# Ledger of designs, part 88: VHH binders against o26223

Target 1, 191 residues: o26223
Amino acid sequence: MKLLWTSQHIKVTVHIDGKVSKMDVLEAIKTRRSIRKYQDREVPEELIDKILDAAMCGPSAVDERPWHFIVVRNREMLEKIPEVHPYGAMVKDAPVAIIVCCDSSLEKIPGFWVQDCSIASQNILLAAHSLGLGAVWTGVYPLEDRVEGIRRLFSIPEHVIPFSVIPLGYPAENPGTRDLFDPDRIHLEKW
Below, E stands for the ipSAE of ESMFold2; O stands for the ipSAE of OpenDDE; V2 stands for 0.75 times the mean of E and O plus 0.25 times the DockQ between their complexes.

## First folded at step 6 (VHH)

Design s50 (framework vhh_lunsekimig_d3)
Fold by ESMFold2-Fast, scan of step 6:
Structure s50 (fold): chain B 191 residues (1-191), chain A 123 residues (1-123)
Amino acid sequence: as target 1 above (191 residues)
Amino acid sequence: EVQLVESGGGVVQPGGSLRLSCAASGFTFSSYALYWYRQAAGIERELIASITSGGSTNYVDSVKGRFTISRDNSENTMYLQMNSLRAEDTGLYYCAREYSDTYYGSEPLNDYWGQGTLVTVSS
């Protein structure tokens, strides 16, 4: 990953044939969409490393950084996720999924790990998008049955809480972008 | 373009049966949970049945044992088989898709809805 010091654009070097891509942060945020259909194509390990690096760069309450990540590439395991996650059918067709977890032993301030893991999850989605991949956040916490199911499936210890399951791949769909700006939600000086 | 189109509504006598269909297009159908909602005159819209991407089903108590939700992923269609219909089943029936981004809430979230199909149970 090669960072250019600029006020508007981030230049990145992707480890795939030495290619270089540019995407403005605002463009990445505005054009990211949930992607649930993937090409039958492997995601290079180097791209997963870059995505996880970005995930760990999020702000964290009192710098507790409680996140741990499980990278799942095993087809048999990916195919079992829909059995324990009702909205995870697309995971079986993804080349890889990342499970974002909280290690409660790293928690320094009660309850803020949810925000920390949300930030990590969003950074995964944005980083994937910036690298030409598609991803979707499928929710696990705080739904007790999903937490239990994912914990059981991946042998996650009792002190670790699975937060989200994020399948990733090269996109096989293009939903376009959304115009979500709503000025009625902006209040000046007071509610 | 995401579309949900309901069909199969109509007029039926008490004790009769109807089968509703929800034809979907513009998204990867098999990857989404889908819902049937009902809105009766003067009553707020209520969730009556759901089916997950994996095929698990759930029902509100008033229709349990009488209604059956199902899906056909090859046809991109969800169904509601309604048996032993009662006067109180009269209403507009809507199909809905789960929220596409960041679903992590305890309640079902829906981002797309059909236009509704009318079911009238009368003599």
Scores: ipSAE 0.014, ipTM 0.357, lowest interface PAE 7.6, mean pLDDT 85

Design s51 (framework vhh_lunsekimig_d3; at its last look DockQ between E and O 0.09; V2 from the best seeds 0.00; counts 0 for: pae E 9.3 > 2, placed apart)
Fold by ESMFold2-Fast, scan of step 6:
Structure s51 (fold): chain B 191 residues (1-191), chain A 123 residues (1-123)
Amino acid sequence: as target 1 above (191 residues)
Amino acid sequence: EVQLVESGGGVVQPGGSLRLSCAASGFTFSDYALYWYRQAAGIERELIASITSGGSTYYVDSVKGRFTISRDNSENTMYLQMNSLRAEDTGLYYCAAEYSDTFYGSEPLFDYWGQGTLVTVSS
């Protein structure tokens, strides 16, 4: 047993029964963690709508905004994701997952869709966290077996590329906040 | 320098117990998911148990109810309590660490591996 004392991270973020307090943008960025364990609770459609609105608000190369999203709530379909994405096992236990896709017909500048879809994926994680949910980005692109497995499973057309699978729900774990600032990675004026 | 150092292996009789430790240094321990893998002679490594940075645990079916994984973030150490040991539990036990905020996935490509500790269950 230790004297009653608490870590620095709970001074910034309060987690109560898998819920978080309202937070500003910097707090959300600093306290977001990958969450892989979820409560057996449905996520309201209005929260998914807010998350997807936030996903589409990111910057995009030449404003191409090539992202499309598949919202998966069907338990049978969620249970099949680990069969084509071996390390997405947590998806089967999530109440919902979002698949971030690129419609290549919307691409205006070659190759930048990867950055566009990365931005959308991170915005999903941040928005979920700000709304008291937990989420994790499970990579699909550029692993061709995962890309084709997800395409087949969700009947995604050939001109559309699945980029990430993001399960989300009310968190059932609390990893805490990180201290990641490293001044040795900052170079002034020159390398 | 990053290190994972396993200890606690040895020779035990069937039905015996061992407690393995994995002591970590050189990284922020609480940010990492931690894994115990077992390597039998001539067989590929297999996941035995894991514990996330948030404390959620997983066990392979063959060890459920017999093995308990735990972590002590204040001591930068992960443990595997092994009870009711069987001959098939014999092998090299490795700890591995993966940054919890990865989006690549939990394959055998971990950020860090230990050197292993040998467990032999025999008369």
Scores: ipSAE 0.189, ipTM 0.537, lowest interface PAE 3.2, mean pLDDT 84
Fold by OpenDDE, look of step 7:
Order: C-alpha cells, then structure tokens, then sequence
Structure s51 (fold): chain B 191 residues (1-191), chain A 123 residues (1-123)
C-alpha cells in the first residue's frame, strides 16, 4: 500500500503583529526552520517564559529532569559567545539566547541526560516558532572546546554541563519549508 | 554536480592585499553557511572566517581588522578580502559550505569543500 502523502503546502503565516496565532503541533514541527537572522527587536519576557515552560514539559529518563537554563540578554555576553563557539556567529546578533545545561547531580541513570536536554532544546525551538520567533540550535556538547568555553564564560560549575546555545529573535529571514518525508525509512513489522 | 572553486591566490609582499573568491554551483547557495579555512605547511588547518546564511560573520583573532568575508547570493560566490597581509598568512586557503539546518558545525561535518587556493606572502 503506497501511502500517497499529499505534500500539503503549509503556509506558515508568521503574523509579525504580536498576535500569537495558534499553531498546531504538526504545523510547528513541519514548518520549523533554523533562523539565524533576527530583527532589531527585543523579545518580551512573557514569550521567553512560555518557551522555558515548554522546555520543561518534555519527558526525561525516569523523570530526572536534569536541565537548567541560562537566559542571556546582555549584549556583551552575547557578543562573547562566538569567541568560544565559532560556529555560533549568529548569537551575537540575537536579542536573547538560552543556554541549556545538565546538572549531573540530578541524573538518576547515567547517559540519558543527552536525550533529556535534546528534548528540552527541541521544545524550545518548536515553542519559539509557534510564537512567531526564530531560533537555531547551536551544538555545544559533546565538543569539549565549546563545552569548556561556555563553562568559563558563564561560570558554570563542574557538575553542570552546557549542552546547547539557542539564540532567539524575531526572524529577519524566511528560508522556506522542507519536505523531509522519506518512505524508504519506514519499515513495517521488520527491517 | 556540486562544486566549490577557490580563486585569487598568489604571491604578494608583506603589507599587500588579495581578494579570494569561492564560486559555488550545484546547490542552493543561499541556504548555506560558508567558511574560509587555511592550512600552513606543517600546521593543522584552521578556521579563519565564516559567514552564516543570514550574514553573521566570525573572524579568528589573528585576522580581525585585516580580513573581510562576504557573500553574493546572486552570483553564488563568497569572498575574502585580505589586507595588510603578513608572512604568517601564507597557506592554502579552503572554502567550505554547511547546510543551514546543521547545528553541530565543525570541519569534518561540512557538506562541501573546495580544492583550495595558495596564498604566499613573502618579501
């Protein structure tokens, strides 16, 4: 049975006018793109709170919830992030960034924190998008130079591991949508 | 076929200037972050400058104030303007491209590489 997936062109109408249009979860997932260009416009604290709320709603291994979040708005600090994270150049141009961290002391089972923080990071991206913001996941862990760089820059204790840096802002680019569905990656009952 | 082709390298005296170009084909240029790397003899290849799809730039400290990275999406070309060149700038310069939705950017993970163009700064 060839599932004829009709490519519905989901028109993401990003209403710039602050009216949070209700985006359904599938729309958010399908239309999300990494955004690396931002408007010269501040992000309201209310939106950051909603994003962080979403970040904490994901599942975690044995409900360990090991995540912590650093919200960075200081221009000097934002501008310093690319010095320790060369592939995060866009961070200096964002009005705000969220650093997702793991407190290792909260781990109940070793190693699952990567999944936990990944889920939190993805929820940040989806929530941001649903709220009319653009964001991008810049990887920190497991690259040691980035981990240590971010640690030093933000005085993060040794038992806490910086995982990702996510700049956010009102988008100043529209990269379009992607069709990533691949039926060849789907196996029924067995490989 | 995807291609990145560097050009503009040559021999210059200290204090001189060069403009490198990286011409791209075979992919949606505007959707990629672009990078200049260089490799001196006996030294590991290093990132020297980058420009995101959105236009954000990065420079390594040793080239700040001297080098300028830019891109022209209409021409599918990235540039590196190099001023006040020094002997230590000598090396093979590489162009690299990374798709915009990649978030673990590093040298081994780039999608495309050029063959390089040689820059020699000597008196």
Amino acid sequence: as target 1 above (191 residues)
Amino acid sequence: EVQLVESGGGVVQPGGSLRLSCAASGFTFSDYALYWYRQAAGIERELIASITSGGSTYYVDSVKGRFTISRDNSENTMYLQMNSLRAEDTGLYYCAAEYSDTFYGSEPLFDYWGQGTLVTVSS
Scores: ipSAE 0.513, ipTM 0.800, lowest interface PAE 1.0, mean pLDDT 91
Fold by ESMFold2, look of step 8:
Structure s51 (fold): chain B 191 residues (1-191), chain A 123 residues (1-123)
Amino acid sequence: as target 1 above (191 residues)
Amino acid sequence: EVQLVESGGGVVQPGGSLRLSCAASGFTFSDYALYWYRQAAGIERELIASITSGGSTYYVDSVKGRFTISRDNSENTMYLQMNSLRAEDTGLYYCAAEYSDTFYGSEPLFDYWGQGTLVTVSS
């Protein structure tokens, strides 16, 4: 077991039986890619628990925390998602998917739930990546046909809004890293 | 080898028509979203039309009703039918392909461009 600490930031590296278990947060953000091909390998419940814990750590408007999550592992249900989400074809090949939803009865300030659920969705992607998994955010809201289809398929109540479907699994592809920094998008003091 | 090859450009009079083709090889064509871009002299290239792997289309306002994008997965070819051509349609037309069309979270898996085909609209 080896521990690495630096004076500029704190890293803890745990090396157990040939496994390295720590990624710098900026590295995770920069190296996360959308993964649409998955190994035929089950994702342990413990990893899903960690991912959802991370999802709920995000800030929300007035601490309203409007999010709910549906964990889908049933093969038949995963195979039905592309029928109501025509561009979610890879979902049927994933071992598991997470549906991020807003319970509108939990809103404390109207109109911010989209930001809240977006934060939770991004945290799912980053947490999955940090655990050696690959994921992709497939859009549901605000596309009305997708919202209605997913709501119907999973018996989601009318006051609950499905926001995103995130298939995930051990990656079967490596698209590499991109450098997307664009200094022309940065404005000092004013536009 | 991944290749995108544009063809069908040429010189036409205003009001005329052209049909551009983008022949693709080296990837599973049916899994890709496809795009037409245009570059006029001294201007950045701009997206003008796209078609998802499922056949959904998008057009910028300047070409709506005049241009039609289509794909033939059996021939690994995308087309752009350009009708009612105007002088401002003059430019170099490029095709591009992107692996995913999920909209949110769709990132290019491959950044593939063709070499371009020139369209000149003049009298």
Scores: ipSAE 0.006, ipTM 0.239, lowest interface PAE 9.3, mean pLDDT 84
ESMFold2, look of step 7: ipSAE 0.000; ipTM 0.096
ESMFold2 (binder alone), look of step 7: mean pLDDT 78; pTM 0.768
ESMFold2 (binder alone), look of step 8: mean pLDDT 78; pTM 0.772
OpenDDE, look of step 8: ipSAE 0.328; ipTM 0.721

Design s52 (framework vhh_lunsekimig_d3; at its last look DockQ between E and O 0.04; V2 from the best seeds 0.00; counts 0 for: pae O 7.5 > 2, unsure alone 62.9 < 65, placed apart)
Fold by ESMFold2, look of step 7:
Structure s52 (fold): chain B 191 residues (1-191), chain A 123 residues (1-123)
Amino acid sequence: as target 1 above (191 residues)
Amino acid sequence: EVQLVESGGGVVQPGGSLRLSCAASGFTFSSYALYWYRQAAGIERELIASIDSGDSTNYVDSVKGRFTISRDNSENTMYLQMNSLRAEDTGLYYCAAEYSDTFYGSEPLFDYWGQGTLVTVSS
């Protein structure tokens, strides 16, 4: 029997104010792209609250939840990030950025904080996308120069590790969607 | 069919001009960063020009002021205008396109490469 999967069961409604009524989770995952161009439009605080709520919903090693978030809206600070992050040029044009950090004093299992903060970072990207925003994850950890630069710029204490910088805003570009499924990466029962 | 196809190579005299084209088929490259590379005999392939998805351009010093990269997204084509050609510009010229969904950012990741077009500068 040959089965054809031809329909999206859930519709996404986009309103003038940018609110999204509902987006299917698989659609969000498949259509999320790194967005590096933003409209000159502020992001409401309530959307940042929803994004950070989503960031904290991820699992963590032994439920350690080691994450902290710095919300940056100050233009002077956003404009300084490219001085310490060689691939963070788009951050200066974003209305807001979120810095994902690990508080090492909360770590319960050595070394799993990277997975924990990666989960939080991806949740930020998906939540932003579902709310009609665009975002990009710019990597900080484990690159020592980037970690030191961001720590210095934002007065981050020694026991706190900046992991990622995520600028976001209403998108001013549409890079499109690609089908990246590769069946050769799937192994049944063994390698 | 997905490919990048370079064209416009040939034999020119020193001081001459040539325009290379790189046409995309099977995909739309308007959101891609696009690159021209050059490979002389016995030398590793070198980046010579780039244009990002926002149309910001960059050039290596050896071609600044002589070469101009541009793109026409409506034609899925990018160009390299080469003026004041020199013997050391001889080589195979490749185009490349990068899929811009990376969080590392240390170097471009290339999804597609062309086959190359030969430029020979000699008298």
Scores: ipSAE 0.086, ipTM 0.517, lowest interface PAE 4.0, mean pLDDT 84
Fold by ESMFold2-Fast, scan of step 6:
Parts: structure tokens; C-alpha cells; sequence
Structure s52 (fold): chain B 191 residues (1-191), chain A 123 residues (1-123)
């Protein structure tokens, strides 16, 4: 007897005899899609901890690792996010959201924090996908109105910059997969 | 420019057939997942059928076995073959390309939409 949960993007198989099968890294990268509809089902704290651990494992410029994370489960707060993020309507329906922030006091080399926080955001999406969850990156930085709106809503200090809002949950949609490989974008030896 | 142009709608009697077409231009068609949506009067637009870049298909239960989605990458065209039509199939049929993977925002949810083609099933 085995338990099988398979969507177009995610495959998890658990055998009663203790065997576990999961997607590999390339499969996770190629099948991850933005998910904006979620089941009415809470995400265990253990899974959020695993996702945040993965987020912090990305490379960062001069190993500055400037990222901080706010985990939002409070429904009232989630419902206020669309008021300050015009394209964040799906956040109010998510069981949880993670706000990726840069603590500028940790910055060692100017400007690279954007890349550091982008890497952390993508790792959140990949980790969520690998754990059977769906997520979407909604951009905050560099849009000044969104940055200040999120800052005020979550009492974020002046030296900390909100970078992205990532709602996540068990997926209630399957948008399909894409074949994005374009050999015309690959140049050998020179342009 | 990107365009999706729908055709094939019309008036048909119950039990009849129609073939809808969605012709695409301005993007690499073969790389995209493609969708048919239906909007009936007073009802929100619903996903009817999908076909991904690997030709995997999905259908809502109400049309499964009656409708067939297909694509011709050489002609940049997606089709919906509709058989055994019922009065409940009446509506505006929209094609859409690509479920947006943008991090700028969630709107539009799809990168590209057609204008819709009307299907009326009546006797």
C-alpha cells in the first residue's frame, strides 16, 4: 500500500514500508509555477521552518546574508496586504505569507542585497514546491509605494527594506508546465 | 505585437458539433500552455480545457469525453473540438496563453487573452 499525491508540478510517493520518493532538483526547478489559489488548510510550522532554512542557504555577496523574514499567519493582517500591494489580492486567501526583507545594517557591499534577497525569494518558491506547497513571489522593491505600504503595515524599521511578499499554501490550482529552453539565447565562446 | 484571434463560434442545435480555433502570433507558441475558458451569462469565467507545451491535456468533468483540445505548433493554432453539445455549453469561449509567472504582480493572471467567440446551443 502506498500514498500517492501527484499534481502536474509535484509528485510525492510514500510507501507504507517506509520508502519515500521525491522530485529531484532539476524537476523542481522546471515544474515550479506561481500558485495563487490555495486550499483552506493550514501549513504546519515545521514546513515553514524548512522553507526558511532553505531560503538562508543561498549564496550572498561577500557572504553578507542581509535577509530577514516576517511570517504572517494572522488573517486580519493578510487581508490588509492588498490595500498596499495592488497585485497582492491572492494573499488574503493564503494561510500564510513570508515577507522577505533586507537589513541594510548587514550590507557589506552596496547594492548586492537585491540579488541576495532575490536568491532567498526563489529558494522559498523552490522549497515550497518541493514540499508539496504552492507559492507566488509578489514584488515589493523597487516600487516605492509598495515598499512604504508594507513597511507601515508591518512596523518595519527604517533601516530594513521589504523586498517581496510570498503567500503560500497547499495548491488549489494547476497552471500546467512550460518548455522555456531557447537555444538562440546561448552563445558559444563569443556573442 | 501579441495577438490571440478566436473563431468557430455560432448557433448550433443540441447534439451538434463545433470546432473552435485560436490563432496566435507574436510569441513562441510551442513554449506556452494554452487554455479555453467559458463565460456563461451571470457566471464567472471558468476553465474548460488546457493543453501544456508537452501536449498533456485537462478537462472539466462536464465536458470530458465530449470536448477535445489540441494544438498545431506549425500553424500557431489551438483547437477545441466540441461534440454532443448541450444547452449548458452556451457561452463566450475565450482562449488564453500562459499562466503568468511574473513577480511584478498577479494581474493579468494570464499573459494573453483572446476576444472571445460566442457559442449558442438552442433548438
Amino acid sequence: as target 1 above (191 residues)
Amino acid sequence: EVQLVESGGGVVQPGGSLRLSCAASGFTFSSYALYWYRQAAGIERELIASIDSGDSTNYVDSVKGRFTISRDNSENTMYLQMNSLRAEDTGLYYCAAEYSDTFYGSEPLFDYWGQGTLVTVSS
Scores: ipSAE 0.294, ipTM 0.684, lowest interface PAE 1.6, mean pLDDT 83
Fold by OpenDDE, look of step 7:
Structure s52 (fold): chain B 191 residues (1-191), chain A 123 residues (1-123)
Amino acid sequence: as target 1 above (191 residues)
Amino acid sequence: EVQLVESGGGVVQPGGSLRLSCAASGFTFSSYALYWYRQAAGIERELIASIDSGDSTNYVDSVKGRFTISRDNSENTMYLQMNSLRAEDTGLYYCAAEYSDTFYGSEPLFDYWGQGTLVTVSS
């Protein structure tokens, strides 16, 4: 089945053979929305690979690349995530989720890993969107209960910090567009 | 039962004004961020204004200076004052509510939606 999603400005096409029409990077950024409803349709491994590739292409502090990714397709595990993540209810409905983690042993400069993993997470969202998938960033860090919950659930070592849980799937909703441009947030030369 | 009920829509000439209301019931209104969306025919639904639980407001550029979002927690009602209306403002206007919880990287998760009220701006 060929899926066609349209926005005010961008049309995303997913082909039956798994090929996807790519969109311009600015279009991807502007039209991306959090998607929390998914079709009963599996996400091909090839798309996940592309998404993960994108996730690893972002910059990191002094090129430390502290990120690790857990790809979760097991239904039982997906259904357990909401038990430790109160705002992760949609994860149980997704065919797959990516858990972005930081390996603290890879940090070269303390504290920048949050930025690094954020960049990776955002790239996941953008890549997913460009490939005709929907995703949402569900924050884990820095909420201790969520961090420990995800840690225990997935047997994540102590030196590795779960950062975000990102469910993905073919969208079953269209939340519309939003314009977040605010010229009042732009300052020329001085505040 | 939770309800959001929009009202105040109608037909108005360009340059005219309307005031929309969203009456809420069945939840702790003051704890929610509130949103106005609109959807024109053949166009994607668009977020146009928001007001959080602390009364901070945001607007899309196309309505800035013309529209004002406000809330009255004592009446469990949100308002949208629309001035200097244009033909492009025509559409179905929806109110939405989301529990106020700041979450890094997260977009609003709307717990509740209204059914919409129609605004038509025409000569």
Scores: ipSAE 0.016, ipTM 0.319, lowest interface PAE 7.5, mean pLDDT 87
ESMFold2 (binder alone), look of step 7: mean pLDDT 75; pTM 0.741

Design s53 (framework vhh_lunsekimig_d3; at its last look DockQ between E and O 0.12; V2 from the best seeds 0.00; counts 0 for: pae E 7.3 > 2, placed apart)
Fold by ESMFold2, look of step 8:
Formats: C-alpha cells, structure tokens, sequence
Structure s53 (fold): chain B 191 residues (1-191), chain A 123 residues (1-123)
C-alpha cells in the first residue's frame, strides 16, 4: 500500500496490493446502473466527501460553478421527500441523499446552470458507482411542483434552485450491464 | 423473475377488433410507463402507443382514434383495444416498460423483447 500526498497537504490513500484499486473510467460509465434498493448499511462520511469532490470537478459554463449540495442523512427528512416528490419513494429507504442545487447568484452566463448541475449530478452517480455504492438520479427540475416542494421542505432560498435528488447506498440489487451502443445514432460529417 | 407477457392476438377480418393484454410480474407495475410496439414483416419495430404511470397517453397518427391504450394497476396489466383493424396493422405486437418518465437515466425493464402476440388482419 502507498500513501500519496498533494502539495496542498491533502492526504490521498491509494491501496496498492497487486490490483488496480480504482475502476477504469470507461468501465464506470458503461456499468453504472440506476439502483433503487439499498442495504441497511451506513455510508461513511469519507465516501460522501469523495463523491462531492468528484461532483465539483466537472466543467461549468465560464467556470461559474453554480452548484450547491445538500447532504441529507436525517431519517425523518428522508421520509418526507416522497411526500413532495411522488417518484422519489426509494429515498425513504436510502441511508443518504444528495440534493444538487443551483445558486443563481453564481451564474455568469444565464441559462447554462442546467448543464452545469447535470454534469455534477452525473459525476455523483459515477463516483458513487466507483466506490461500490448505488445511486439513482430522481428528477426535480424542471418540474415546478417538485422544485417548489423540495425548496419548501429543505428551506432552500428563492434564488437557489433544487435540480436533482440523488439517493445512494450500498446496493441491494444487481440489474446487470446493458449494451446500449447504437451505431445508427452516429452521423459522419453530416446528419 | 421479471416478466412482460403479451396475449390476445389472432386472425381478424378488416374492420374487426382485438384486445391485447400485457401481463406483468416481478416489479412495481404502477411505477412504470408502458408501451406497445408493432413489427410488420421487413419493417423495424415501431412504437404505436404509450401510457405514463399517471395515465397520460400517446398514439402515433396511424392508430389515433382506432386504438386505445389503458392500464389496470390492480391487476398489473396493460391493454391495447384495437378497433377498425386494417391489413397494415398485421404484425407482432410487443409490450415494454420503462421506469417513470420523470427520472433521468430511466431504463427499460429488460433489454430483451418477449415473443410478442401475432395479429393478422386478412379475409
């Protein structure tokens, strides 16, 4: 095992035991599945920190980085999410959920925050998967009833827009790998 | 085991009617959007009707006014009522399900199609 350091005094632990300790990025992208059933097992704060670090590594329009994240572990709050998000029923069974939000005061170019928060949301899914967790992106924006319901439930200010709710935990299901490549979607030079 | 099983096909004369069923098991049926597809000989499988988990429906132009999609969540069954059938409606009919249309990364229940149910419209 080797410990690797950055010049910013951030300790990085890399396990080197004769195996690659991290999933290849293409493998992560190809094998990530939406997971809606979770084990009765807590997710360590360390893993949530790694996931949020990954979420913030995505590109954003003119580097505006408009994202904020609410980490929800409180059982009572998790159980309330389905009351305002009718398709978020699995959230009550998750040990933790991450709410991805846009702070509109951070926008530098109006109208690109949706792409920015989508990038952060997908990075959360990939990072969780690479750490042995399962997650699912439950849609909030652009559905106004869900946006307002989540905003009210978590006391999110008017200039902050909840974008997605991502429950996650150690998976209790294995839906397998999909083969989604469709060469008919590829257009060379022109449509 | 997760299953979608089509039934109700048969041979019918032009102008006749049939009611197709799609029986589901092994998953929470009410959470899914449901679809009917049709495949005629030599033609790619075509979506013809869908119904969301909330009951909103969609139809392609060729079947509007003639076909009605419905669902019964208490029986885990989707239906396609097919009226005023035409020779062009001949083909294999398949059902499919996809986790609610409100989620990014919604995924089909299965990547594999069932056997379908054959509808033949001829005299």
Amino acid sequence: as target 1 above (191 residues)
Amino acid sequence: EVQLVESGGGVVQPGGSLRLSCAASGFTFSDYALYWYRQAAGIERELIASITSGGSTYYVDSVKGRFTISRDNSENTMYLQMNSLRAEDTGLYYCAAEYSETFYGSEPLNDYWGQGTLVTVSS
Scores: ipSAE 0.014, ipTM 0.316, lowest interface PAE 7.3, mean pLDDT 84
Fold by ESMFold2-Fast, scan of step 6:
Structure s53 (fold): chain B 191 residues (1-191), chain A 123 residues (1-123)
Amino acid sequence: as target 1 above (191 residues)
Amino acid sequence: EVQLVESGGGVVQPGGSLRLSCAASGFTFSDYALYWYRQAAGIERELIASITSGGSTYYVDSVKGRFTISRDNSENTMYLQMNSLRAEDTGLYYCAAEYSETFYGSEPLNDYWGQGTLVTVSS
């Protein structure tokens, strides 16, 4: 039949929308911290869309882009995550979490999906930080009990592997920034 | 040298109070999440309280409302204030530290552990 979707319905705005969290890339990388305490405030869908757009812009092996994402806002579901991820207690208090998954049917070259999903996870953390949010990566793969627990909880198909659970929200803590540069780990031309 | 040193354990009667301290050296204390674990005879080691680098706290239900975890980054020290102590609180109390940017989670791979301090609740 015909769709009434046109490019005129796609809007891009240059307005700031009251946000002051814009920073250069190096500052974003250096000042991002894992945040595990969140304000009791909902995160707008528009910010989640921007974060997921950034996640999908990462490089992947042979452009396989095997990632899929589950966005969890349901409080009852968030409260169940610590039952299958023992170090995900902060997730139950987050307004939203993103589960990064690998669809193994999309994998073109064996084993690189782990790097692909790691890149997507880090992009989520950086994008969240740039938008004034806090987030933390809680690992799922390669811990078999966590993988199967998350799979069952969210009805994830057997060919899809949950990789990470990333709760996020407006930060209710400020751990500060770090200086981790270690020149002893840099070797010129040879060891 | 990296060290976590617990102190403040002892013998106390039911209903009493103790304050445990965990003094840290050899790493950037403020970058680490900190944990109190308890090991009782014949029972596996369990996490009872934690505090993030930003100061957010967690407690297991059995100690919630009775125990308070806190940290002092200027003194590189974490505390556990234990009130209304019960016989079942008896055990070795360990502090542990985990780099705040970890994505693994903790137990049993906390980056640093103390030697433990004994708490005995008896009449």
Scores: ipSAE 0.345, ipTM 0.661, lowest interface PAE 2.1, mean pLDDT 85
Fold by OpenDDE, look of step 8:
Structure s53 (fold): chain B 191 residues (1-191), chain A 123 residues (1-123)
Amino acid sequence: as target 1 above (191 residues)
Amino acid sequence: EVQLVESGGGVVQPGGSLRLSCAASGFTFSDYALYWYRQAAGIERELIASITSGGSTYYVDSVKGRFTISRDNSENTMYLQMNSLRAEDTGLYYCAAEYSETFYGSEPLNDYWGQGTLVTVSS
């Protein structure tokens, strides 16, 4: 059965007007794009709370849930992040950023915390998008300079590992949609 | 075929100015973050400036206030205005591009590189 995936042009309706667009989970996944340009508009705390709630709803290895979140709104701190994360230039122009961290003391099985924090980070992106916000994942771990830079900047203890920095805001760009479906990556029963 | 072609390099005196250009082709320019790197003789290549697909800019401390990065998506071209040039600015300047959905962002992960243009600041 050749699943004829008709490339339905999912119009990423980036609601520039901050209207909470209710979209289903498949739409959110398919239409999500990295957003690196934001409006000069504050993100309500209520939306951040919803995003963080979503971030904590993902699975984790043996339910270890090692994630912590630093919510950064201070302009001075946001402006300093690119100094230790040069590829996170957009962070300084965002109204808020979430730093996803791992508390290694909560890890039950070594190494799975990366998967756990990745799931949390992706849920942040999807939740933000579903709420009419734009976000982008900027990687911190496993790059040592970024890890230590973020650690120093935010006084993160040694047993806690900064994993990602995710700036968020109302989007001021619309990158459009993309089709990433590749049937060649699907194997039935065996490779 | 993907191409990045740098131009605008040359010899200038200290205090002089140059404008570098990076012409891109073969990919959706607007979906990429763009970078200027430079490499001086005997020194590792360094990131000096970047501009995201959204227009956010980064500058290394040594070029802050002197260099300005910009992009024209309609022309698929990135620019680097270099003012108040110093001897230490001498080197090969490289243009690079990275797809916007790349989330790590690093030199080794940049998708495309130019061949570089030489900037020499000498009295």
Scores: ipSAE 0.551, ipTM 0.812, lowest interface PAE 0.9, mean pLDDT 91
ESMFold2, look of step 7: ipSAE 0.007; ipTM 0.152
ESMFold2 (binder alone), look of step 7: mean pLDDT 80; pTM 0.788
OpenDDE, look of step 7: ipSAE 0.486; ipTM 0.783
ESMFold2 (binder alone), look of step 8: mean pLDDT 80; pTM 0.793

